# VHH binders against a8e7c5r167to518, part 31

Target 1, 352 residues: a8e7c5r167to518
Amino acid sequence: YKIFMDSDSFYYSLTYDLTNTVQRQGELGKSDQPLWKRVDDRFFWNKHMIKDLVDLQAPQVDFWVIPIIQGFVQVEELVVNYNESSDEERSSPETPLQEPTCVDDIHPRFTVALISRRSRHRAGMRYKRRGVDTDGHVANYVETEQLIHVHSHTLSFVQTRGSVPVFWSQAGYRYNPRPRIEKGERETMPYFASHFEKEVETYKKLVIINLVDQNGREKIIGDAYLKQVLLYNNPNLTYVSFDFHEHCRGMKFENVQTLTDAIYDIITDMRWAWVDQAGVICQQEGIFRVNCMDCLDRTNVVQAAIARVIMEQQLKKLGVMPPEQPLPLKCYRIYQVMWANNGDTISRQYAG
Below, E stands for the ipSAE of ESMFold2; O stands for the ipSAE of OpenDDE; V2 stands for 0.75 times the mean of E and O plus 0.25 times the DockQ between their complexes.

## First folded at step 18 (VHH; framework vhh_h_nbbcii10_fgla)

Design g3 (at its last look DockQ between E and O 0.68; V2 from the best seeds 0.61)
Fold by OpenDDE, look of step 18:
Structure g3 (fold): chain B 352 residues (1-352), chain A 124 residues (1-124)
Amino acid sequence: as target 1 above (352 residues)
Amino acid sequence: QVQLVESGGGLVQPGGSLRLSCAASGFTFSYDSSYALGWFRQAPGQGLEAVAAISSSGGSTYYADSVKGRFTISRDNSKNTLYLQMNSLRAEDTAVYYCARVRYYPSGYIFDYWGQGTLVTVSS
């Protein structure tokens, strides 16, 4: 797939639909329709730019309109090699990062891609855009798809992030102002429901992972979220709370494993999308919707952790990784960089 | 399909007693310690608070400080029903009470199933 980058934020492809997941593409089937008519509307960033063209109903529009996503795309080829001693010792600052010369053709190889798609709805800066609107759209909504490609096999795992879907605000960057609820519980209910009805329609089941602090200034937002979830009472929703700051204080991101271990059965049951030349092997049966206050750093760390668990399962299932082995260190490092880049890019986009 | 249905709510005078029931369907109460059953409540204008919880094994119970000594959580496995005996009710106990299945882990909790709630009003 040829992916073109216009900037650090905008991506398009002439041959691949960047707006739809592997699973959604499978569901849509083969179509003779132009790409711009098959896209997921949420992620069609330049839709507003083509309105006039579309209104003309000119046949040429089908050739001129290329859907663009705002978000992040990175593709890496990885080699599974457990014999490579952790060069921890050799990283003297002076040794140029030797490009992992994939020396031995004998080691399994796979391609990993991260695609993050930012919703075109409620675009704006993080301190100006929080919560849900009257259309059920939330601030900083991003769908992130992790792809693994091995031979003829394509595997996909999709997650979402988005602001807590209540009416709330947080004014002022420098002083970490106290978040404020803007509307009452009853007034919020229809809009909360609207948001999750659409989400459930799209993803079937949602596992909410709320990373908002359970104490302190953020607690009011967490409480409001849980209350709405309980009131909505949809059997397709699961609510998970994890106090990220409490457990990962001091940049102890390894403690996120406590969360992934706790929800391991949920992760396993969710599965992933898997397609080959013969067709669909399996489908992802739900989605993790991860949030913190701004859905940036904490959210990215947790999403990466969940996705890593899935990736390891996928690679083992494919026979690319041996059972009971972790991801090779070199692979893990590249993986971490990819997700870090994803997080940084999304953060820049949301910050303006 | 898993369902929790609360009942037993109503109007009661201060100092009175009420017994809430939560009938569970779609799953069976077991001694699996992986989850707890609990009561939560939301008073008008207040946030959600945990009232009481009981482990799946029944070996552990939790009570909020505000209800300790007055409320008793219990379960009947044969009926697949959770109970909350509320004694010495106070005006501040007025709330919608929810039954929920909760999974606890060291760093948080998982809500997977809950009911529609039952209203308890304590008023003279």
Scores: ipSAE 0.594, ipTM 0.859, lowest interface PAE 0.6, mean pLDDT 90
Fold by ESMFold2, look of step 18:
Structure g3 (fold): chain B 352 residues (1-352), chain A 124 residues (1-124)
Amino acid sequence: as target 1 above (352 residues)
Amino acid sequence: QVQLVESGGGLVQPGGSLRLSCAASGFTFSYDSSYALGWFRQAPGQGLEAVAAISSSGGSTYYADSVKGRFTISRDNSKNTLYLQMNSLRAEDTAVYYCARVRYYPSGYIFDYWGQGTLVTVSS
């Protein structure tokens, strides 16, 4: 795959449809149609340019038109080596190491990639956009796909983020403005339902992870979300709360493990998409939808933690890492940087 | 397929009694899991409020102040059924009643299953 970046974090590929997950590619089946005819419309950012070209009736338009996403792409090759130390820990000027040149050839290697696709809906006014609109679209909606490639195997795990789908605002130039609910539960339900009907149609089952603080300024939004979810009563929804600031104060992000431990059975049952030369081996059975107030830093930390649990299960299943060990430290540090870059990029796109 | 189905609602005069049932299928009530079973209600034109809950151990119960002494939550694991005994009913108890399964953990909670509700009307 050859992926190009443009300003404002736009990406395209000549041969790969960046708008679709591995799983959606498998569901579409094999086709020699042009990429732009098979796209996921939510993430097809150059749609209007294509419309203008099609109106010209040019016979070769299909070959020259490439779908573009806004979001984030990063690809890294990692080496599974448990004896590798950090540069700080390698301090042996008194006893220099002389090792065979082929030592790294015996360690398993895998490729990890992140692809985040920002929805084109509700993109026109990104300043402080919050909640749902009358078309059922939410602010800051991003689908993030984590890919693992080893030999002929391609594995994929997908999560979404998006604003709490009620009508709310946190507007103004007040420092730390209070959020407000703009519409009541009855008036909100048709648009809340419209949003989730589309999500369930796409992903089948959703596990909502709500990181909104349960005390203080954010409480009104968290309470509204839970009440709306319970009143909507869709059997394909599960609602999870996590007290992020209560348990992660002072940058104690290791406490996210209390969440991943508590939902470990849900993570394991969700599985992942797995494709090889023989075809589709298994599919992801739903999706995590993660939010905080703006779906930025807190959301990114939690998504990284969930995706790490899945990646370790995937690598164990493939025999790339041993069954009861965490990732090697260097692999984990690169993984953390990839997710940090993802979060930073999504944040810049949302802020404008 | 996991389901919670409420029954036992209806019209009752003030001071009367009703017993609500919540039949579970697709999972089995267990004393050694980390969930609570509970009843929630929504009065006409009002938001959703918690009424009563019983822990997975069966030893801890919780009641809203408005129903303490009048309502009793219980369960029968052999019938896979949750109950709400509602005595001394008042007009303000008129609502749609829902049952739910909630799992608690140190940093939060999980609502994983809930029903579609049964209407209770308390009127003369």
Scores: ipSAE 0.592, ipTM 0.783, lowest interface PAE 1.0, mean pLDDT 81
ESMFold2 (binder alone), look of step 18: mean pLDDT 80; pTM 0.802

Design g4 (at its last look DockQ between E and O 0.93; V2 from the best seeds 0.77)
Fold by ESMFold2, look of step 18:
Structure g4 (fold): chain B 352 residues (1-352), chain A 124 residues (1-124)
Amino acid sequence: as target 1 above (352 residues)
Amino acid sequence: QVQLVESGGGLVQPGGSLRLSCAASGFTFSYDSSYAMGWFRQAPGQGLEAVAYISSSGGSTYYADSVKGRFTISRDNSKNTLYLQMNSLRAEDTAVYYCARVRTYPSGYIFDYWGQGTLVTVSS
């Protein structure tokens, strides 16, 4: 796939629809239609800029209209190598000398990619862009797709993030703003429902992971969210609470494992999208929707942890990775950098 | 098609008793043994409080400190119904009571099914 980037966090491809997940592209089927006619409207960033060209509905403009996403793309090729040294050649004086071989060609390789797509709705600043609006859109809504490619297999796992869909703000002086609920629970209900109706239509089942602190100044937001979830009472929703700051303070990565262990069965039952030469082998059965107050750092850490569980399951299923071992340290370090870059980019686009 | 329906709420005097019921349909309590059934409440103007929950087997129960010794959670698997017996009721027990299917862990909780709630008012 040929992906072109603009230095301002915008990405496009002449041949690949960056707005759609692998799964959605499989659902659309094969077509020779221009990319812009097949896009996911939520992520078609430049739609407004070229509306007059699109409204012409003339075939000759179709290949001049290239969909652009705002978000993040990073692609890395990784090598599964638990042996960081070439000194194994000195195992014995009785070992015959052999012609040199390319050691890296012996170890399994895979490609990992991250694609984050920011919704064109509700872009904004860190403090002015909170919660839901009267159209049911939420602030800082991003769909992140993690792709694995091995031989002819393409595997995909998708998560979303987005602000707590109630009416709230953190207005005040820059040093210490307090969150405040702006509308009552009854007034909020139809807009909360509007947001989740769209989410359920798109993803079928949602697992909400709310990282808002259960105590302190964030409690008012977390309580409001849970109340709306209870009032909405949709059987396609699962609600997960995790107090990130209480248990992960000081970058204790093992404490995020407390969450992934607790929901491991839910992660495993979610599965992932898998396509190869024979077509669609399986599909992802829903989505994780993760939030904290601003859907930035805490959200990014948790999404990376969930996606790592899936990636290890995917690599072990394909035989690329042995079933009893974690990722090689070098692979994990690159993975961490990819997700850190994702988080930094989303943060700059939202709050700076 | 999954539904939980609470009943048995109402107005009661301080010191009185009340029994809440939660009828489940579309799933059975023993379907997923990793989950428990529980009662949660929200007082006017307050956040949600866990009251009690009971394991799939019925052998493990948990109670909030505020209700220990006064409330008893139970269930009847043959009727697919969860109960909360509330004795020695106090004004601070006034709340909307929800039943839910829940899993708890040290860092939080998981809800996958819940009801719309039943109001309990403790007043003279």
Scores: ipSAE 0.626, ipTM 0.823, lowest interface PAE 1.0, mean pLDDT 81
Fold by OpenDDE, look of step 18:
Structure g4 (fold): chain B 352 residues (1-352), chain A 124 residues (1-124)
Amino acid sequence: as target 1 above (352 residues)
Amino acid sequence: QVQLVESGGGLVQPGGSLRLSCAASGFTFSYDSSYAMGWFRQAPGQGLEAVAYISSSGGSTYYADSVKGRFTISRDNSKNTLYLQMNSLRAEDTAVYYCARVRTYPSGYIFDYWGQGTLVTVSS
């Protein structure tokens, strides 16, 4: 797949639909329709730019319009090698990180791609755009797809992030302004429902992972979120609470394992999309919707942790990784960098 | 379809007693031992608070400090029903009470099924 980058934020492909997941592409099937007519509208960033062209109903438009996504794309080729001694002991801080020369043809190889798609709805800076709107769109909505490609096999795992879907704001010049609820519970209900109805329609089941602090200034937003979930009372929703700050204080991100262990069965049951030359092998049966206050650093860490669990399962299933072994250290490092880059890029986009 | 239906709420005087029931359908209480059943409540203007939990076997219970000695959680797996006996009710116990299937873990909890809630009002 040839992916073109105009900038750190905008991506397009002439041969691949960057707006749709592997699973959605499978569901849509083969079509003779132009790419721009098959895209997921949520992630068609330049749709507004082509409106006039589309209105002309000129056949030439089909050739000229290329869907662009705003978000993040990184592709890496990884080699599974457990014999590579963690050069951590030998690398004096002065030795430039030698790019892992994946030279050995004897070790299994796989390609990893990370694609994040930012919603074109409610674009804006994080302190100016929070919560849900009257159309059911939430601030900083991003769909992130992790792809594994081995030979003829393509595996996909999709997650989403988005602002807490209530009417709230966080205004001020202070480092951590106090969040405020803008509308009452009853007034919020139909819009909350609208958001999740669309989500359930798209992803079938949702596991909400709310990382909002259970104490302190953020509590009001967490309480409002949970209340709306309870009121909505949809059996296709699962609500997970994890106090990230309490458990990961001091940048102890390893403590996120407490969460992934707690929801391990849920992760396993959710499965992933898997396609080969013969067709669809399995489908992802739901989605994790992860949020914190701004859906940036904490959210990215948790999404990366969940995705790592899935990746390990996928690689084991493919026979690329042996059972009961962790991801090789070199692979893990590259993986961490990819997700960090994803997080940083999304943060920059949301900050403006 | 999975459903939890709370009942037994109402108006009661301070010092009075009330028994809440939660009837579950669409799933069996004893099917998954990893889940507990619990009562939660939300008072006016307050957040959701856990009142009591009971393990799948009924062998373990948890109570909030505010209700210890006054409330008793129980379950009848044969009837697929959860109960909350509330004695010595106080004005501060006024809330909407929710029944839920819950999994607790360090640093958090998981809700997958819950009811519409039943209002308990304690007033003279």
Scores: ipSAE 0.798, ipTM 0.929, lowest interface PAE 0.4, mean pLDDT 91
ESMFold2 (binder alone), look of step 18: mean pLDDT 79; pTM 0.801

Design g5 (at its last look DockQ between E and O 0.83; V2 from the best seeds 0.67)
Fold by ESMFold2, look of step 18:
Structure g5 (fold): chain B 352 residues (1-352), chain A 124 residues (1-124)
Amino acid sequence: as target 1 above (352 residues)
Amino acid sequence: QVQLVESGGGLVQPGGSLRLSCAASGFTFSYDSSYALGWFRQAPGQGLEAVAAISSSGGSTYYADSVKGRFTISRDNSKNTLYLQMNSLRAEDTAVYYCARVRTYPTGYIFDYWGQGTLVTVSS
């Protein structure tokens, strides 16, 4: 029990259900029930450690059980200030001159939070961390929620990542092992369908963003995914391919912008969850499900780029940002660090 | 409900002809420049191959090298239907053929709607 409390991989709150998105909490409504009765089971990591206590159905036990997630949480307060770079702050080992943020400061502020929730399913199969299993669960499944708080407004945008839901492996002792398909198309179809039926039940519509390389070693996996998507033929799915070249990762962020530009209308139509004092104002109309081979670096970069587009739309809608300008550079730098920390944390949890 | 339904598949001898149809419902073949309509195929045990595509306006077409000169893509907006005329068929054209709505960009593509497929078998 104590090992879960002391780790930076496990998180809890006494008053907030970390297992549910803002949108799912709105769908559940208000209640005085204990948090553990309202959780999303996928992310309720301490469920099996306390099962005997929960099975007693005693009211006093209910209020001592605190849900724990594995994942990542980071919260930052940001200031919208387009003049900050003129202070030459970067060129100093310390910051000898800096504008204070105090009572007479007129710059708009907002809070950004990032919450990643790792599915408890497939956690115990470390040596086979690829693809789908016979229960329809996929390896490295993480729901990431990006939250914006301004005054009484809470805005939320959710994405998922997860392994390509076919039966495949890339675990070998050979240097640079090639991925291989373990089961045929017909045998795979029911489990692929089982996975996406659960996803459609939860999120209604999905936009798959497949980042595997379209040539070379990864092609066999990308082709297998597309085949299953086409055979499944669910109108609630949209399939997007993006070949994430080395130059896109290291040399040209222009190629990531090529993706977000190409799907900008899809991102805009996805919308986001928005709640205030009066209740739910609007909801997210689906989800992006993003993958590469291991759902780590490439996936994290793309999810950050999509979430940035949404954040800018949210901030402009609230009047926190001017309609025709990007985020201030300092805000963007902090945003990038938050997403980098998210990616590093997910990577450590996946690798062991 | 958006739906694409392929028809016209079947058994045909080498050198023969076949015409595939793809009827659309729940959306219209409008003059929207953001997407194309296309035919894709999958032979048994093989990957998916793009066969032919036509812009939603009908002004631009694409053909895979393996089918150029033998296959013709067309559409009829009044019937909301896409066609693939397949001539001089060969055994290697045997596949399940899918109709899809596709958008392309320099680093990838998007499928937003597709059909269940229709089987074409070319047997001597």
Scores: ipSAE 0.625, ipTM 0.832, lowest interface PAE 1.2, mean pLDDT 81
Fold by OpenDDE, look of step 18:
Order: sequence, then C-alpha cells, then structure tokens
Structure g5 (fold): chain B 352 residues (1-352), chain A 124 residues (1-124)
Amino acid sequence: as target 1 above (352 residues)
Amino acid sequence: QVQLVESGGGLVQPGGSLRLSCAASGFTFSYDSSYALGWFRQAPGQGLEAVAAISSSGGSTYYADSVKGRFTISRDNSKNTLYLQMNSLRAEDTAVYYCARVRTYPTGYIFDYWGQGTLVTVSS
C-alpha cells in the first residue's frame, strides 16, 4: 500500500517516488540515496524551492526535502464481476456513480492508479504557453502512468502529452483564435530535434498521435508538425494522424476505437512495464505522445482509450479477466471517471 | 534497418519529364498488404501534399487531382523500388518529393518510414 498525500494539484509520498515510472525505478535500482536525488528532474516541481537548502550542503536536507509533483493521482480498487446486473437505468451521465459495494472475495480484485506528472518546464496558462522553446521544452508536457497492481505484480503503462513542438502561438482568451507560426521551418529544426532527441533518449521509441484538425484553422500547426517530423527523419518516430473533430463530432468518442483498432499492432508491440518479486518481466518499448492543440480534452480521450486497451490486455495476461470479455461495466465506469478526473485536473492546471 | 532513399530529382523545363526512384531496404514490398507506398511533396511555402500512392499488392493506386493524367506511380518488387514517372511537368510541380511507407485507415494515416526527399525544380 502506497500513501499519497494530496493538496489539490500537488502530490507527494514519503515512501514512493512519484516522479519516476515503475520502469525507470527498476532501471535506477535500489539506492541509498535520498529520494530527492533520485527523482526525475522534469517532474520535481518544488526543485526551485529547495535550492537554498541544497546549497547549504547540510545532511539534514536529505530528510527534509520531499519531492512534490504537480499533476494528478487517483487510486481505485476494482472487482471483476460480470454477474452484476447492468443497471440500465444508471446510464445517465448525470447519475453519480455509486460507490462500489463490497463484492464477494471469490471475484478477482485489482488496484488501478493514474499518475500524471506535469513538467516544471514552461509552466503557464494555455494561451500564453504554446509550442517549443529554445531548450526543447514544450508547453503542457505531462507524463501519465497507468498502474495495475495484483498481488505481487505491478504493471505500468506510460503515455505523454505535449504541445506541438514548433514555435507557434494562439492569442486570446474568449474565443478560439487562429493559431500562427512564429518561426520558420529552418529556424525551428534544431529545437524540434532537441525535443525529440531527449524524448527518444528517455522512451526509446515514440509514436506521435497528432489529433490536430487536418482542415480549418488548426491545419497550419498540423502541417508544421508533420514537416518537422519528416525533416528530422528519426527511425524511432512514427507519425499517426487522427482528425478527432471530424470523426468524433457530436461527442462521438466511441469513434476513437477506429484509431485504436488501426494502431492495435503498434499498441501490442509497445508492451508495458511488468515487475514482480522476482524482477522485471517485461518493459515498455516506447510511448505514445498524444497531442491536439491544447493537449486537453481530445488528448485525454485518446489517451484513455489507448490505456484501456492496454489495461484489458494486462488483466487478461494476469488471469484477472477472462479472454474475449470486455471490462466489466462497473469497472469501466470507474475507469472512465478516473480518466475524466485526470483530464479535468490537468485542464484546470493548464488554464490557471 | 528500414531505409528509403529517393533519387532522380533535378532541374527540368516546363513540359518536360522526370522519373523519381525510391529504393527501399530493410523490408520487402510484397509481404505486407497493410502498407502503401507513396509519394508526397512539399512546395515552397506550402503544406505537404499527397501526390500518389500504390498498395502493396499493386492493385490500387491513388493520384492527387493536380497530377492525374500526368504522373504514374509504379513499383518493381524485384528491385524493391518505387517509381514516379512525371510527365508534362509544370512550374507548380516544383517541390521536394518524399517517398514514404504509409498505412491508411478511414480516419487518418500512419507514417512509419520515409526518405530524405529529392528536389524537383520546374523552371524555364
């Protein structure tokens, strides 16, 4: 059992490194180093606050400094039960999800956790912060890790979101203003490369899922993104386009399945991190980097859809779910709420 | 390692012809029906445009309206090479041409491999 302490958008743990994924933690190995020295720097939100303390070089600092992440954490315990009558009547989005009732011990149980880590770089409001900077950092960069825990098994699947890594802006707060490119293609190239070099170094392979509209006002940003991908020409990058607005218009989010079906082989090949008491069973071989314009609602929906595919695969592998069965309705509902909460929280953080 | 290498670009007069080649290595054209090979181009100041594509089986082809009747996409499986025969070239055909392996689905496309591109300049 891992203890998380929540202060609205800020999370910390005294016993668990919230800045590193299960996979990264495995790679780092066991260390006698204090937690704040082992953290992923990108997500060490309070790093600037401890600078003076660190400069003191006092041994006590190791005990006083607790890394804090900005983002989202939710943990739920789920029970796999297919016999629960789908209360058809509760399909109204307006009906608050009833707390899961205690189910018989004969049903498989698993814990699911969502951890979103917001980058401390280029923090700011969405209309003020867009694109890439000269350090290769992008606006609204968030790493999201979905964890499944069953007995001694811990499984992890990590995704990222981030602004299109070109120099662009979108001015205005009251309406959806027309985006504009701020720098030329050649000028952008080294910074684009810098961003993805770091990403590839960290995650090995990247599957870009660009949800930017292929028509209309957003097209210029999508075109710029694709052009930079082509110019960069890294074999560890795959580029996927999906016109979310065109296909999911009218809140038809079920149409995202078209995307997940299309990339099913990619999802399967990517795998996930899996550790038990004996060690590492498998590793995640890449990540999905999902973006839209602001990397909020559309992005969250797509990430949730991909993560659901993975979760079902994981639970089947663990023998928690039977083959060829979908996630139980109750589980699915809780899952949807978790991701919705994730999306909402990230949106509030980015909006300011 | 999968690699696509374009060649055949150059300077040509309006009305002239040019043949682009794309040599593929690291994969074989005939073994995966899920992929298409295609040519894309980007003109100065313009976005990326799909020019032509051919299915793995060779049974299906696509052409942009702007090049229909003038351009022909073909492949030689024995050479693992994709071609673009460009006839009746126009100034507006001036662009960097890219060869790519693409998967298409109803709502979009997947680019997994592409070349460095070859410049085609149509000028008097």
Scores: ipSAE 0.609, ipTM 0.858, lowest interface PAE 0.5, mean pLDDT 90
ESMFold2 (binder alone), look of step 18: mean pLDDT 80; pTM 0.813

## First folded at step 20 (VHH; framework vhh_h_nbbcii10_fgla)

Design i1 (at its last look DockQ between E and O 0.88; V2 from the best seeds 0.72)
Fold by OpenDDE, look of step 20:
Structure i1 (fold): chain B 352 residues (1-352), chain A 124 residues (1-124)
Amino acid sequence: as target 1 above (352 residues)
Amino acid sequence: QVQLVESGGGLVQPGGSLRLSCAASGFTFSYKSRYAMGWFRQAPGQGLEAVAYISSSGGSTYYADSVKGRFTISRDNSKNTLYLQMNSLRAEDTAVYYCARVRTYPSGYIFDYWGQGTLVTVSS
């Protein structure tokens, strides 16, 4: 597939549907319908731009309309090699230029792709938008798909981020303005329900990971979220809290492992999408919906951590990685860069 | 389908007693479970407060300071039921009480199932 980039924010493909996950594509099956009619509407960013063309109902439109996503796409080819000394050691002038032994051809290789799709709903730079609207759409909603490709096998793991689905705002010129609840619990209930009904319909089960601080200024938002979850009382929702600031203060992002360890069984049970030439091998049975206050840095770190756990499981199952080894350091570094780029890009898009 | 159903709430005078029950269906209470069972409450205009937890084995319990010595959490695995004995009730105990399956870990918790709640009103 060929992916094209415009201005580091917009992506399109002539041969691949960037709006749908591997799992959704499988469910849709082979269709003679044009690509723009099969897209996930949530992520069809240029839908409003082509409205006039679509309204013409001209058959030619089907060939000219290319769905565009706003978000992030990066693809990397990785080699599983545990013997590679850190690049820092190779730069030592004393290390004899080991002839590129064809040894690299013996190491397993895989392609990893990261695709983030930003919702076209409530997309705006002007206002630090927060919360839910009357249509059940939340601010800064992004679907992120991690893809692994090995030979004829394609594996996918999907996560979402989005603002806490209550009516709240965080207005002010100060670095950390106090959040404010804008509507009461009863008034919020139908819109909260609307949001999650759509989410459950799409993803079957949701595991909410709320990274909002359990103490301090953010607590009011966390409490409001939990209250709505309790009131809604849907068996397809699981609620996970993790005080990110408490554990990861000082950029100790390694402490996110406390969370991933705690939910390891949940991660494992969720599974992933797996397809080969023969068809669907397995499906992802639910989704992690991760949030903090702005759904940016903290959220990205946690999503990356969860996705790494899945990636390791996937690679082990494929026989690309040995069962008792972690991801090679070089692979891990590239992986971290990919997710960091994802986070930065989404942040820029959200900030305008 | 997993369900938790609370019962036993009602109107009681200060100093009175109530016993709440939570009947679980769709899963079985097990000593080997990683999940604890707990009671939470929400008073009018206040946030959710943990009242009491009991481990899967029943060997460990937690009580909020506000209810220590007055409330007792227990479970009957054979009946798949959680209990909260509330004695010496006070006006400040007025709340909706929720039963939940909960897993705690450092700096966080997991809720996967909870009930609709039962109202406890303590008033003269």
Scores: ipSAE 0.745, ipTM 0.906, lowest interface PAE 0.4, mean pLDDT 91
Fold by ESMFold2, look of step 20:
Parts: structure tokens; sequence; C-alpha cells
Structure i1 (fold): chain B 352 residues (1-352), chain A 124 residues (1-124)
């Protein structure tokens, strides 16, 4: 698939619908329709610039309407090699370099792609950078898809992030302001429900992972979220809390493993989308929705950790990784850089 | 299809007793040993507080310090029903009580099913 970037933020493809996950494209079925007729409207960023052309539905214009997303795309080819990469970077100035005949098939290879799609619905209104609005849309809503490609197999795992869907505000952390609830519990209920009705329609089941601190300044927001979740009382929602700051002290992000271990069965039951030449082999059975206060750094770390668990399961299932071994260190380093770039890009877009 | 329905709430005088029930449908209590059944409450203007829970295997119970010795959690697997016997009620026990299926771990909680709540009011 050929993906073009015209900046750090905006991406398009002439032949692939970047607005839809692999799974959603499979659900749409086969079609010769132009890409813009099949898009996920949430992520169709150039819709307003070409509205008259889109509304006309003229066949000749259809070739020139190219859907654009705001978000992040990075593609890497990785090699499963359990030797440290630092050994391969060392050279001796006086040692002659020889090109030995190498059989590349002794080290399995796979492609990893990361695609983040930012919702267009809260763009441009800086004053509404937190929570839900009266249309049921949340701030900083991003769908992130992690793709694995090996031979003819395409595997996909999708997560979302988004602001706590209540009415709240905060001036930012610089002056250490306390977050504030802007509307009461009963007034918030229909808008919370409106948001999650759309989410359940799209993803069927949601596992909420709330990283908001359970004590201190953030508690008021976390408590409000949980209360609305309980009042909404939808059996398609699962609520997971994780006290990120109490367990990841000193940037010890290895302690995120306490979360992934605790929900390992939920992650495994989520599955992933798997497509090959024969068609759809399986589908993802819901979605993880992860949040902290701004859905940036903490959210990105947790999403990367969950996606790593899935990636290792996928690679072992395909025979690309040996059983009972973790991802090779070089692969993990590249993986971490991909997710760090994702987080940095989402952060720049949120600030702008 | 999974439902938890609380009942047995109402108005009671301080020092009185109530028995709350939570009828479960769509799953059985002997499902997945990592989950427990529990009672949680929210008083007006307060956050959610864990009250008591009982392990999937039974016999293992937890009680908040505020209710120890006064409340008893139990279950009847043949009726798929969870109970909370509340004795020596105090005004501060006034809250909406929820039953839930829960799993705890050192860094947090997981709720996957819960009820709509039943109101308990303790006043003279």
Amino acid sequence: as target 1 above (352 residues)
Amino acid sequence: QVQLVESGGGLVQPGGSLRLSCAASGFTFSYKSRYAMGWFRQAPGQGLEAVAYISSSGGSTYYADSVKGRFTISRDNSKNTLYLQMNSLRAEDTAVYYCARVRTYPSGYIFDYWGQGTLVTVSS
C-alpha cells in the first residue's frame, strides 16, 4: 500500500483507505466505489474543503477526491534476530570487510505499521480541549491501528483514546490548577450515554482503561467517569482502573506489566483482525479505550504495552517468533521508537 | 443478556437492619476463579466505596473497616443470588448500593458487570 505524507500530521493514499481499519474495510465488503465514498467520516479531514464535489457524486471528480487523515503513519520492516544489534554496529578500521554469502531466510522478517487517525469532530475549538460536548464527541479522540504484515497475512489490532466523557475543564498543569466538573451528574448522563451509544455501535464492546490518578488532584475526574459508567450500566462495557503514578514511579514503565498481566485474559479474548488471500480469518472482538487526563504520555505508554502483548501473540501464531521468547531487543527498541513518535505526533496535534 | 438486579433497599431507622439481594442472570457465580462478587456504595456527594466482596470459590470475604462486624456478605449459588445483611445501621450508611462482578489486582480494579443500584436511607 502506497502512503504519502505531505507533513508530519497529514497522510493520504491513492489506493488505500487510511480512514478505516483492516477490519472495517473487510466489513464493507468488496466495492469498486471511490475511496471517499467508503471512508470513516470521523477521520475524513478534508471533507469540508471538497464538500460541493463530494455532494455532487460526479464520477469524473471521484478520481481526484483523495481522503486525508490527520494523525501518524510509520512503517518498519523488522528482523527476528536474538543477537544484540550493537555487535553488528562495531567495526574495526583495519579489519577487512568481506561480504559473505548470507541466507536472509534464517532470520524471519515482518512489517509493522502504526496508523493513528485523529477525529475531526473537535478540531479548531481550542476552548473545548477537555471532555465531552453536547454532540457526544470527546476531545483528543484518536484511533490507533497496529498492523503486522507477513507474506500474504495482514493482522490488525486497534485501540482508541479519548478524553473522559464528562463536562470538565483544567487550565493545565503549569500553575498546578485543579480540574473542575462543569456540569452535574444528572445533566451529564444523556451526553455520556450519547457518546457511548456511538462507541458501542462502532466497536460492539469496550474495555475502558482509566489511568487517572485515584487520589489527589485528578480524583474528581476519575470518580465522575466511574459514576457515569456505572449509571450507564451497559454490559458491553468493562471498566479497568490502573493507578499509573503509584506504580510507575521514576519512569519505571516496566511496572505497566502489572496492568497487562492483570488483564492478559481480556487482551487474549479481544483477538485481532486477520486477513489473507482466502479472506477474513478472524476479527477483533471489541476495543480498548485508554485515557488519562489529556490522553497523551500515560495513554501512549499503556497502549504500546497492550499492543506489544498482542504483537507477540500474533508473531508466535504465525511462526515468526519462537514460542516462549520475548520480542528481540532490537525489534523492541524500534517498536518503542515507533510508539514514541506516535505519542509525540499526537501531542503536537493536540497542542495545536 | 448479563444482568445484576439489586433489591431490598429502603428507609430504615438507625440501629435497624436490612438485607440486600442481587439476582444474577446470564452467568453463574462459579465462573472464572479470578472474579469475585461484591457490594459497593455511593453516598450523596461522595465517591464510590467498596463495602464487601466474596470470592468465586466462597469462604473468602472482605469487609471495609467501616462495616466490619455489622455487615455480612453471602451468596446462594443455586439461586444465583448475592446477599448483604446489614445490621446496626447508621446514618452514614445512607447510599445507593450496587452489586458488581469485580476482579482486584495490586494496581487497580476491573468491573465487568454491575447492577442499577438500590437506595438505602438511614434516618429517623
Scores: ipSAE 0.584, ipTM 0.813, lowest interface PAE 1.4, mean pLDDT 80
ESMFold2 (binder alone), look of step 20: mean pLDDT 79; pTM 0.794

